# VH-VL binders against Jerky protein homolog-like (JRKL): the designs that were tried, part 6

Target 1, 218 residues: Jerky protein homolog-like (JRKL), of Homo sapiens (Human) (q9y4a0r168to385)
Amino acid sequence: LQPEQIYNADETGLFWKCLPSRISVIKGKCTVPGHKSIEERVTIMCCANATGLHKLKLCVVGKAKKPRSFKSTDTLNLPVSYFSQKGAWMDLSIFRQWFDKIFVPQVREYLRSKGLQEKAVLLLDNSPTHPNENVLRSDDGQIFAKYLPPNVASLIQPSDQGVIATMKRNYRAGLLQNNLEEGNDLKSFWKKLTLLDALYEIAMAWNLVKPVTISRAW
Short names: E, the ipSAE of ESMFold2; O, the ipSAE of OpenDDE; V2, 0.75 times the mean of E and O plus 0.25 times the DockQ between their complexes.

## First folded at step 1 (VH-VL)

Design m14 (framework fv_remtolumab_arm2; at its last look DockQ between E and O 0.02; V2 from the best seeds 0.00; counts 0 for: pae E 19.6 > 2, placed apart)
Fold by ESMFold2, look of step 2:
Structure m14 (fold): chain C 218 residues (1-218), chain A 118 residues (1-118), chain B 107 residues (1-107)
Amino acid sequence: as target 1 above (218 residues)
Amino acid sequence: EVQLVQSGAEVKKPGSSVKVSCKASGGTFSSYTIGWVRQAPGQGLEWMGGIIPMFGTTDYAQKFQGRVTITADESTTTAYMELSGLTSDDTAVYYCARLDRYSYFDYWGQGTTVTVSS
Amino acid sequence: EIVLTQSPDFQSVTPKEKVTITCRASQSIGNYLHWYQQKPDQPPKLLIKYASQSISGVPSRFSGSGSGTDFTLTINGLEAEDAGTYYCHQSRSLPFTFGPGTKVDIK
């Protein structure tokens, strides 16, 4: 298999109303007045091939099935693949659904567009949120998942932290730049910020992660 | 201030194709949808489709599906619309415009007149 | 597909008078209705977003109202420069659609 045909996915939590702060990093939580709830958190799943030339559309798991900021046109044009779950956590059902309905088709389309055989592997760690290997394969068996041994997973996982950290840094910087003009102070900014605004910003942040950053992580 | 500058007028034969460019300056080109709207002589406005340049994601009106291709080049801040299989019914002014927050067109190009004639 | 209709098709108005243009949607579109002005040989220009929200740089004489299926654009104190065609546009559902236009001339 070529590096183009080797994919990895991993998850991270994002407190989407949390602005960058040295204090937040040290204490491990976002400290925004009036915003200490799990409803302000989403789970982000990043997926890309080893070259970084194919970054799949982000998968986002939020709490609300139909957030108030969404409308029918927004839902069709979302820059991410949005799922809902009561705690905004990735679970096995959502992961299987994403694999079958989003990952496999998009990988086939990409490989076809590059003239490569439509065969690929998704490398996963042994996480409780990932279904077993038998559930994660395409109808023809050519696109499938493979769990990494713990010692190999450790070598790959440290590299994923760099990619995720870069994306989160891009998100927070872009959030301030692109949305501060709506509110002229912090309270107005947070009150006006919608989940839709955050989804567009995190999608842009993911796109700003350069292919070389992803390929170096491997 | 956002400005959208389109390529010049074109005269085409039936059955050919046309590719119109739309160069953006100022603003946040990468974060917004660039949409294409046409207007036949003496007629109203018609949505054709759009692209979000950062992601390359496109949406085409069903009437134009299969005939229209909309692309963008973020490095040159330029969007393109190509319409194939031209007929006299495609004679119109073609506008590019920026969609803000997926709801309204806040900035428009000057328009590109495409005339399809035997 | 959501159809928008406008009334009147044409209106000739004395300067300083009030102009009222209506737009009706075939289905409820909430407040996802926007108004544009187009002068001859020019691209459209945004006047009102979300049925009633003002746009920076647009004269305060332009206002919008309505929700659901019935919407109104009002020009309170028409100026000579306001001659042109006015379009409504819905963003509730794809494909985006426009009204057929209302032409406003100055007497």
Scores: ipSAE 0.000, ipTM 0.401, lowest interface PAE 19.6, mean pLDDT 78
Fold by OpenDDE, look of step 2:
Structure m14 (fold): chain C 218 residues (1-218), chain A 118 residues (1-118), chain B 107 residues (1-107)
Amino acid sequence: as target 1 above (218 residues)
Amino acid sequence: EVQLVQSGAEVKKPGSSVKVSCKASGGTFSSYTIGWVRQAPGQGLEWMGGIIPMFGTTDYAQKFQGRVTITADESTTTAYMELSGLTSDDTAVYYCARLDRYSYFDYWGQGTTVTVSS
Amino acid sequence: EIVLTQSPDFQSVTPKEKVTITCRASQSIGNYLHWYQQKPDQPPKLLIKYASQSISGVPSRFSGSGSGTDFTLTINGLEAEDAGTYYCHQSRSLPFTFGPGTKVDIK
């Protein structure tokens, strides 16, 4: 397999209504006055190939099936693949759905566009949120997931954290810039920030992650 | 331009507490991290901890956990660092500094000298 | 914690000479290294961010390079006003840590 055919996915939590910082991220103590922190959390899964040139849309798991901020917005038109779960966590069902309905089709399309064999491997760490390898396989068996041993996973995880960290920095920067452009006071901005707003900003943040950042993570 | 102005020099007895203030002006306060770094005489720089004023989120270096308290008042754009159980080893210049969104210290206070002596 | 070391501890340099200061991290920190200059009775001043990025208002004679574990601050043509202590700082992980400093004097 070529680097274009090798993918990796990793999940991270985000308190989207809290300005990301190293302090807040590491300590996990980000709270917004007057809001329950748990309600303002989503799980984000990033996925890209080894070249970094193919980044899938982010998979985002929120608590609400239809958040108020979505209103007339169809979830299919979001800049991310949105799923809902009671705890806003990735689970086996969501992952499988993502794999079958999003990952496989997008990877096929990409590889086809590159003139490559529609064969690919998704490398994953061993997480309880990931289904058995046997169920993570395309209908033709050419696209499948492989779990890395813990010792190997530990080698790549720090790199993944770098990518995720970059994304979160971009998210923070983007929000701040939006605030400046709107001319609102910072507190008002944060209070008015909706999940929909956050999803768009997160998507942009992910798009701004450079391929080299991803490729160096491998 | 962003400015950080700290409170004046302190002379303290062992076992006492000191509270240093850092007033920010000329820029945004709430969303940036205000950090505290101290420097003993003739020594290097040591991270103590920081706060995000908007959220009150704090981080403390392990060395100072349980002994340091960092707070912030958004209305006055002032951050505070309180250190208790002072010993002679705490004699140092204490700096407040703003951490940019990318986690480097872009603005510094003038420093506050804290002398602990019997 | 990530430990930073610097070399040399001290340099006495003739004006206009090239000064090289190294900083080494105990583990890879990517480009999350920053340089500061501190003059006597003054707070540190940011010189270089993220290993090699310049700071507005800092003379061009200051430059930084490196990634991973090894970093270098270079002063091309030392000026008298450049006397002071230089510190590297890592922001890769908490707790933030600084190098022990390199003192630069003018001969």
Scores: ipSAE 0.005, ipTM 0.541, lowest interface PAE 10.9, mean pLDDT 88
Fold by ESMFold2-Fast, scan of step 1:
Structure m14 (fold): chain C 218 residues (1-218), chain A 118 residues (1-118), chain B 107 residues (1-107)
Amino acid sequence: as target 1 above (218 residues)
Amino acid sequence: EVQLVQSGAEVKKPGSSVKVSCKASGGTFSSYTIGWVRQAPGQGLEWMGGIIPMFGTTDYAQKFQGRVTITADESTTTAYMELSGLTSDDTAVYYCARLDRYSYFDYWGQGTTVTVSS
Amino acid sequence: EIVLTQSPDFQSVTPKEKVTITCRASQSIGNYLHWYQQKPDQPPKLLIKYASQSISGVPSRFSGSGSGTDFTLTINGLEAEDAGTYYCHQSRSLPFTFGPGTKVDIK
């Protein structure tokens, strides 16, 4: 398999309703005012090929099936692939749906556009939220998942110190830039930030992750 | 259905080596991750190592490092475990098993009895 | 390496009784703990994965619980066919390790 045909996906939690600061931007962290803000958590999953040139649309798992901020927005037109789960955690059903409905079609389209065989492997850690690997296969068997040993996964899969950390830093920086451009004070900004705003911002943050940052993780 | 079939029992001399085979069927071999676990008579289970055939990536338990070699041949859908420098402490049943999610063993071979005696 | 300990080492039980087997890890392993049953001269058989997840084809009387360092396998209403040795296994870190086993006999 060519590097274009080798993909990796990693999951992380994001407290999206946070106060951005210079320190948060520098450290890739977010300060959250009190326990109330813990409820504003989502799970995000980043997926890209080994070249870093193909980044999949982010997968986001939130608590609400129809968040209030989504009014007038079709979920099919969101900048991310949105799923709901009562705890905002990835589960077997959501992972399977993402693989079948998002990963396989988008990888197939990308490889076809590059003149490559529509064959790919998705490398995953041994997380309990990931389905049996025999279930994670395309109908023709050409696109499938493979699980990595724990020690190998930690060395080659992006972590908070790599691709995911870069994306979170980009997210914080984007929030800070938007706050500065609108001239809002921090308290007003935090109260007005909606999940929909956060989804656009995290999608932009993911798009800003450079191919070399991803390829260096392999 | 997935099935793992191992080679037959072996009797070996101290200092020799043994190579046990594990033939997979019922699916694509490249999608299997194969682990090797042994069990001495009347004792528990002991992890030896594993292989992801499609990459040739191997992992070995420290106790066996330098003595064990795990390989796979995708053309024959067969994984192998070779253990050298045999002693009586290596007398055991050797199992190959498929690792799902590189985590738990969902299908097991029938086991291969290796007896080391002089 | 992560060391797993099991208790009890041996248990003789009457049919229909509840059996409880515990497994303790030397360090936190989240829910990366799996349970196997082994009968004489047979390979092990997977019973429970990821501490509490059921396995297709395994009777519902088998259940698992726990997280971190303390885990339990429960058999509610032991049947004669359940005699065997039970092993816990951690997959949080390499090398993978197994508990020493708990032998369950029928009275």
Scores: ipSAE 0.289, ipTM 0.731, lowest interface PAE 4.8, mean pLDDT 85
ESMFold2 (binder alone), look of step 2: mean pLDDT 92; pTM 0.937

Design m15 (framework fv_remtolumab_arm2)
Fold by ESMFold2-Fast, scan of step 1:
Structure m15 (fold): chain C 218 residues (1-218), chain A 123 residues (1-123), chain B 107 residues (1-107)
Amino acid sequence: as target 1 above (218 residues)
Amino acid sequence: EVQLVQSGAEVKKPGSSVKVSCKASGGTFSSYTIGWVRQAPGQGLEWMGGIIPMFGTTDYAQKFQGRVTITADESTTTAYMELSGLTSDDTAVYYCARDYYRGSEYDYYFDYWGQGTTVTVSS
Amino acid sequence: EIVLTQSPDFQSVTPKEKVTITCRASQSIGNYLHWYQQKPDQPPKLLIKYASQSISGVPSRFSGSGSGTDFTLTINGLEAEDAGTYYCHQSRSLPFTFGPGTKVDIK
C-alpha cells in the first residue's frame, strides 16, 4: 500500500469549556464557575492518511442527541460528524457507524480523486470500545481496520500524540482570540460559550494542523 | 536553541519578598510552560509551581500557596516568581525550567533550565 | 503528596562499570517518571523521560525502565563526565516531587 492508503485514527477527550492548567489535564477535570465537568466534555476522533494530505472531518461524540445550541443548525451542516452517547464516550455502535458511513465512503472518494486503487487500511489502538477487526471491513474487503499490537500501542500512548496535542493547542489559542475580539471578561466569555461554538473552533483547529505535522508522526 | 536567563543573586532580610525573573529566548514564548524549582544548600529539588503563559493559568505547591506568585509577560518574554514572607528556610538557588505543553497531553518533564538565582535570607 | 525514594544514596564506581539507580514511588505513577543529572553549581539536565524514553543528545549508555512504583536508571559503562547527582521526578500528581538524589563519584 501507498502512504495515501494508510490511515490512523486517534481518540481524545476535550473539555471544550475549560482553560488548560496542569491539574485539569492530570485529573481529567474541568472546573468552570457554575458548570458541570461532564457537560463540558466530548470525545474527538482525528483520522488522516500517512501523507497528512487527507484529513477526515472530525468525529465528535457528545452527550445530548440534540444540544440546545444546535437548534438553528441542521446536524448535517455541522463542521464535524456528530454522534451522541450518554457518557459522551465512543462505543462499539458509534465506531462502526462512523467506519461504515463516513470513513469508507470518504476514503474511496479521496483515493478515486487521486487516481489510486480504492484499497486502504485503518490502523487503530487495541481498545475494548472498538469493534472486532473482522467487523470493520468494507463489503468488497478492500478497506479494513487493523489493530496495532499491544506492545506498539502501549509505547505510543499517552506520550506519542503530537497531532492531537497540536490540534488542542490550536483550539485553545482560537478560543482566547475570540474572547479578546468580543471584549468580554473571561468569566462572561465562558458563560456564553456553547457546544456549537466549540465545534466550529475545534474544526478550524484541526484544519490548521499541517500535513507535515501528520506525516512526521508516521 | 531555547535559552532561559535568570536575574542575579539577591540578599534579603527576613520578612521581605523577592522577585526572580526568567527571560526566554528561542522558540515561541506563548508555547512555553514555565515551572519554578528551588534547591537549598546541599539539598534536593523542590517544585514550587508553574504557569502556562498562553492561558495565564497557574498551579502552586500547597507548601507555597499564599506566599508565591508566578506571572508572565509575553511582550518581554519573561516569567517571574515572587516569594513573600521570607525566612532563613528560603535560602536556596531558584531555577526556572520549561515543562512541556502539548495541548491535550502535557509533557511535564523539564527539558531546559535557567542558570539559577541564589537567594540568601539573612539578618 | 507522592514521595519518591532513591537508592543508593551514594556510589563510587570505576570507569566503564555499570551503575544502577532505583527510584520508588509511594503510590502508582504509571510511566510519569523522569530522570535528571546535576553537576556541581549547574542546573539539572534531563536524561530520560516517561520512565524509558530517550532524549536527543544524551549518550545511549543512559537507559531507564520500570512502571507503577519501581523505576531504574542504568548507566552502562560509566564515563568520567557522568560524575554527578541523579534525581528522579514524578509528574503524575501535583505537587510534582523529586527523589532525594543519588550521588555518583568516580574512583
Scores: ipSAE 0.031, ipTM 0.484, lowest interface PAE 6.0, mean pLDDT 82

Design m16 (framework fv_remtolumab_arm2)
Fold by ESMFold2-Fast, scan of step 1:
Structure m16 (fold): chain C 218 residues (1-218), chain A 119 residues (1-119), chain B 107 residues (1-107)
Amino acid sequence: as target 1 above (218 residues)
Amino acid sequence: EVQLVQSGAEVKKPGSSVKVSCKASGGTFSSYTIGWVRQAPGQGLEWMGGIIPMFGTTDYAQKFQGRVTITADESTTTAYMELSGLTSDDTAVYYCARQGWEYYYMDVWGQGTTVTVSS
Amino acid sequence: EIVLTQSPDFQSVTPKEKVTITCRASQSIGNYLHWYQQKPDQPPKLLIKYASQSISGVPSRFSGSGSGTDFTLTINGLEAEDAGTYYCHQSRSLPFTFGPGTKVDIK
């Protein structure tokens, strides 16, 4: 397999209404200066190939099936692949749905655009939220997942301090930049911030992660 | 790449106050957090508090609450730590250090400022 | 306040020897533990973040492991320049706290 055909995925939590999260996360709560403490969380999964040139649409797990801010928006047309779970945690069912409905189709389209054979492997750790290896396979068997041995998985997975941390920094910077450009005070901005706004911002943050940042994680 | 440069050594009398500066260069000042850590002679490290310059928000270790004030001036990219009611127990090297918004380890440190409290 | 303890307090080792330093937390801190090296008259230097994650520019002989309450810093093949005091630091809860330090001397 070519580097374009080798993918890796990693999960992280995001308190999308916490800026900055250092004080909030350590104290077990989300705090915004001059505003009531709240806790709003989603799970994000990042996936990219070894070259870093193909970044998959972010997978996001939130609590609500259809948040108020989604009122006029089809989930198919969101800037992320959105799923719901009562605790906003990744689970076996959601991971499998993401693999079948998002990962396989997007990888096929990318490889087709490159004139490469539609064959790929998704390298994963042995997380409890990842389904059995034999069910993470396309109908033709050409796109499939492989679990890395523990000693190998530690060496090549994107870390919070690398790819994930860069994405989170981009998210925080984007929120602050938007607030500064509009001339809004912080309290007014946070009162108006919706989950949909956050989803657009995190999608932008992911798009800003450079290919070299991803390729260095391999 | 960020560098932190601190003000020079101070010799103070008991009961006075001291204000140490930490000037940042490189990177965007508002994109990180500045923490303060002190070290008494021959002793270990002790976290005092920190500031997020973009928000002006501070957090202090309970031991220093009421005596320590941490501030930042974004126009000069400088953070300050002021400690009042000095006693001989405050004789130490005071360090400023960079933390990120989403991480709490300290990856860039100032050179340290020696503060001596002497009668 | 989370209290960190380190073992040993002091260790004198032969060059190229393996050094193991332990840090224990008074309550679970997940992987919110970081390791620093300090040489005389110098500020601390970050060696390992989040229990086991490497830092760019730090030699590969330094590694960390552990989670919850028990953590280990390993120096595999001590070099002369590694003499110094090593501190663990927890970032799980405010106030942030440091271990008392482990002093490593060569020879």
Scores: ipSAE 0.000, ipTM 0.434, lowest interface PAE 15.6, mean pLDDT 80

Design p04 (framework fv_patritumab)
Fold by ESMFold2-Fast, scan of step 1:
Structure p04 (fold): chain C 218 residues (1-218), chain A 122 residues (1-122), chain B 113 residues (1-113)
Amino acid sequence: as target 1 above (218 residues)
Amino acid sequence: QVQLQQWGAGLLKPSETLSLTCAVYGGSFSGYYWSWIRQPPGKGLEWIGEIYHSGSTNYNPSLKSRVTISVETSKNQFSLKLSSVTAADTAVYYCARGSRYDILSGYLFDYWGRGTLVTVSS
Amino acid sequence: DIEMTQSPDSLAVSLGERATINCRSSQSVLYSSNNKNYLAWYQQNPGQPPKLLIYWASTRESGVPDRFSGSGSGTDFTLTISSLQAEDVAVYYCQQYYSTPLTFGQGTKVEIK
C-alpha cells in the first residue's frame, strides 16, 4: 500500500464550552464553569491518511439529535459529520455508519483522483466501542480496518497526542480570536456560545492542522 | 457513463402496491445515496426517499407510512414499494443518484433514470 | 415545509434574447453560518428527466453552458438564460435543500416566441 492508502482514526472528547484565555490557549487547556461535563462535551474523531494530504471531515457525536442551536439546519449541512448518542460517546452503530457512509466513499474518491487502486487500510487502536474487524470492510473487501495491538501502537503512534493537541489548541485560539473581534467580555461570549458555533470552529481548527504535522505523527 | 434503468408495473388499481426497480450500470453503486422522485401530471417534483447501499433509508414524512425502499447490492439495484395506492399516486416515477457535493450529500441529483409512468385508476 | 413558488408559469422569448425566471421560498434558504443559499435549478426537456443546472443558487453544474446563470439570496432567486437557444425550450424547476422534506417549485415553461 502507498502512504495515501493508509489511514488512521482517533477519538477524543472535547469540552466545547470553555472560557477562552491566552494562557489556556498556550497550555492547551480550558476552564469549564460548573455545568455537568456530559452536557458540554462531544466526541470527535479525526481521520487522515499517512501523507496528511487527505483529511476526512470530522466526525462528531453529540447528545441531542437536533440541538436547539441547529434551528432548521439539516445535519447534512453541518461542517462535520454529526451523530447523536445519549451520552455523546462513540458506539458500535455510529462507528459502523461512519465507516460505511463516510470513510469508504470518501477514500475511494480520493484514491481515484490520485490514480491509485481503490484499496486502503484504516489503522485503529483497540476500543470496546469499535466493531469487530470483520464487519469493517467494503463490499469488495479492498477497504478495511485493522486494529493495532497496544505494544505496536506505542511504537508507531499513528494518531499521537500531537495532532489532537494541535487541533484543540487551534480550536481555543479561534474562540479567543472571535471573542476579541466581537468586543464581548469573556462571560458574555461563553454564555452565548452554542454547539453550532463550536462545530464550525472545530472544523476550522481541523482544517488548520498542517499535513506535515499529521505525517510526522506516523 | 452512469446509466439508470428502471422498470415496474405501470397500471394499478386503488389499494394495490406499487413496485418499481432501478438498476445502475457503468458506475459505482456503493458510496452514493439513491433516491426516488415522482412527478404527477402537470405538477412539480416530489421527493419520495433515499437509500444507501448498506440499506439505510430516509423517507419524505408525507409518504413514510406507505413507502419502503430496499437495495440489492449484488445486482446494483434498488426498489420502491408504495402501498395502498390511490389516484393521487398517478405520476412519472424517477430513480436518481444523490450527488457528492458534501460528505452526506443526497439532496442534489446528477443522474436520473428515464422515468416510469404509473397510472392508478379503477 | 418550505413552499417554492415560481413566476411566471410560462414565458415566450425570441431566439437570442434574455429569459428570466423567478423563484420565491416561503422562508429563507440562506444559512448565515456558512453564507450559502440551499437552492438549485433543474431543466426538464420534453420527454426527458430533469437535469441539474445550478446549485448553491449560483454555482453552475459541470457541462452547463455559460449562458445559464443563477442569482439571488434568502427568499428570492433568479435563473437567467442570457441568449435563448432552441434546445433551451424546457420546463425549469427550482429546488430548496435547506430542510427536509425537499421541495420544488411548480415549474416555468420556456417557449420560443
Scores: ipSAE 0.000, ipTM 0.413, lowest interface PAE 16.3, mean pLDDT 79

Design p09 (framework fv_patritumab)
Fold by ESMFold2-Fast, scan of step 1:
Structure p09 (fold): chain C 218 residues (1-218), chain A 121 residues (1-121), chain B 113 residues (1-113)
Amino acid sequence: as target 1 above (218 residues)
Amino acid sequence: QVQLQQWGAGLLKPSETLSLTCAVYGGSFSDYYWSWIRQPPGKGLEWIGEIDHSGSTNYNPSLKSRVTISVETSKNQFSLKLSSVTAADTAVYYCARDEGYYFSEYAMDVWGRGTLVTVSS
Amino acid sequence: DIEMTQSPDSLAVSLGERATINCRSSQSVLYSSDNKNYLAWYQQNPGQPPKLLIYWASTRESGVPDRFSGSGSGTDFTLTISSLQAEDVAVYYCQQYYDTPYTFGQGTKVEIK
């Protein structure tokens, strides 16, 4: 398999709307108001090939089926693949839907565009939210998932180094830049931030992750 | 159903401190900012300030030197103190729920009944 | 600070007729990221607190009759009552919640002729 045919997916939580305290800024964290506001947290899954040249659209799992910040009168084309789950956690059904409806078709299109064989492997850890690997296979068997042993997964998963941290850093920088362009103070900006705003900013943050950052994680 | 109950001083003399309290029932306290708004008799609405559960405040600059808003998170209450009152501070004072942290599209959707404060010698 | 100016100050309209109230902000209240106008309209009956009618310039609050509608974007906004009813006699306020301090228009009193 060429590096273009080898993919990895990693999950992370994002507290997309929180007020940074002095201590949380120093420690690179956010202060989250209220433990009942589960909508402030989403699960994000990043997926890219070993070259870093093919980054899939982010998969985002939020609590609400139809968040209030989404347009109510129009069909909204989101910058991410959005799914809902009561706890905003990845589950077996969402992972399978993402694999079948998003991953397989987009990988085929990419490999076809590069004149490569439509064959690929998705390298995953043995998370409880991941389906049995026998289920994660295209109809023709050419695109499939393979689970890594725990000791190997820790060495090559982007979630343990670099990629996710870079994306989250890009997200924060993007929010600050948007605040500057609006002419607001930081606190006023955080008050006005909606989930839809966060989805656009995190999608942009993911797009800004350089291929070399991803390829170095392999 | 979220309800706001407010209470406090009704009659004040010039130079005294106004003190009002608002209690939140039936909904989340920690997910929102909570505002004070006043209305002099026969006039319009003036926003005084807001507070969240962590004690973070924003004040109207015209009142900032005299205003303190505080929070008792364990009781789901927030309070307004306005020092050095004059006859110009005579108004109905309202507490209200304003923006939520996660659904910033809300305006002031839940209001207390109002407390008339009269400042006279 | 963002200044809110309403027109007219008072309006007398016959029952069943259209009432139109205008509101202008001194700077844009349109937030570019979500393409929403952070503008609300309130109705205040005598002796009552204000009641939210419309938020995001055009979204009607739950339970508000459909004769109330909001329109506009950026700096110029309109509240329309398509067929005035007796219970609509009130003072109406626009408010921006784009930036602190939050500011209200001076109010428009709607009366029946």
Scores: ipSAE 0.000, ipTM 0.439, lowest interface PAE 12.8, mean pLDDT 81

Design p12 (framework fv_patritumab)
Fold by ESMFold2-Fast, scan of step 1:
Structure p12 (fold): chain C 218 residues (1-218), chain A 119 residues (1-119), chain B 113 residues (1-113)
Amino acid sequence: as target 1 above (218 residues)
Amino acid sequence: QVQLQQWGAGLLKPSETLSLTCAVYGGSFSGYFWSWIRQPPGKGLEWIGEIYYSGSTNYNPSLKSRVTISVETSKNQFSLKLSSVTAADTAVYYCARTFYLSGDYFDYWGRGTLVTVSS
Amino acid sequence: DIEMTQSPDSLAVSLGERATINCRSSQSLLYSSNNKNYLAWYQQNPGQPPKLLIYWASTRESGVPDRFSGSGSGTDFTLTISSLQAEDVAVYYCQQYYRTPFTFGQGTKVEIK
């Protein structure tokens, strides 16, 4: 397979209204633990091919089926592929839906646009939220998932900590830059930050991850 | 302009509880951390702790067993209680604010309240 | 805790001359993920609360004269007053906000020579 046909997907949690102001903040917490609006969390999944030239639209799992901030926006017009789950974590059903409805069609379109054979592999870790690999196959069997052995996963999962860390850094920088460019007080912007705003910022942060950053991770 | 006005007990005896209050005017109370910082006469600054407008607190470990910070959001006020005071607690006490997205530097300070612990 | 040490404890500078104050942290204040130094500088006049001068090591607070500048990275930081004026006679403090508890330097007293 060509590098264009090899994909990797990786998951992470994001406390979108809670940017740590201090490096010592423990994972899953921020400077203000316990406050409902500050503890708002989503699950994000990043997926890209080995060249880094095809980055899929981010998959985001939130708690609400239709968050209040989405009232003026159809979910089809979001900058991310949005799913809902009670705890805002990935589950078997959502992963399978994403694979069948998002991953397979978009990979086919991309490969077709490049004049390449519509054949691809999605490399995954053996997470409890990932379905058995037998069900992660396209109808023609040409696009399919493979689970990596534990001793190999660290060598060929490019959406690991490095790529995700870069995306999160871009998210933090983007929030601060938008505050500086806006005519409003920085404090006012933070209070008005909605999930919809965060979805646009994280989508921008993902788009800013350079192809070379992804390809070097392989 | 944002103004922090503070008041409370100025003279205490050893073993008593220090109580100070800070009120915020001219700006938003919500979305900020509100801190207490003290300065013994002729010495440097010591951060006591902070409270988010919603009630979450962080305390300096050196004072954690004796300090309580609380907030009254309806009045845009927050307060410090420091129990079991000794002469070492004699200091000017300041209230101040930070905004975590811009960093935890203190952009506005109260005027200070001198607290003297003596017998 | 992160210890902040300033030098000198005091300095006397003639009007119009440069004043330089140093601040050293016991550990790096540079956060690699955002490339920022979590350091601020304050000015305290007698009988007044501290006033913010500089944050993120080198960013001047709104309204602070351009004769004040901050520099440095990691563990070594400097506050410079390029041309000392009478109103600059004060005690200056550095502060780290890299992690709690927040800590301050012991202070540097600036006097006119």
Scores: ipSAE 0.000, ipTM 0.444, lowest interface PAE 14.4, mean pLDDT 81

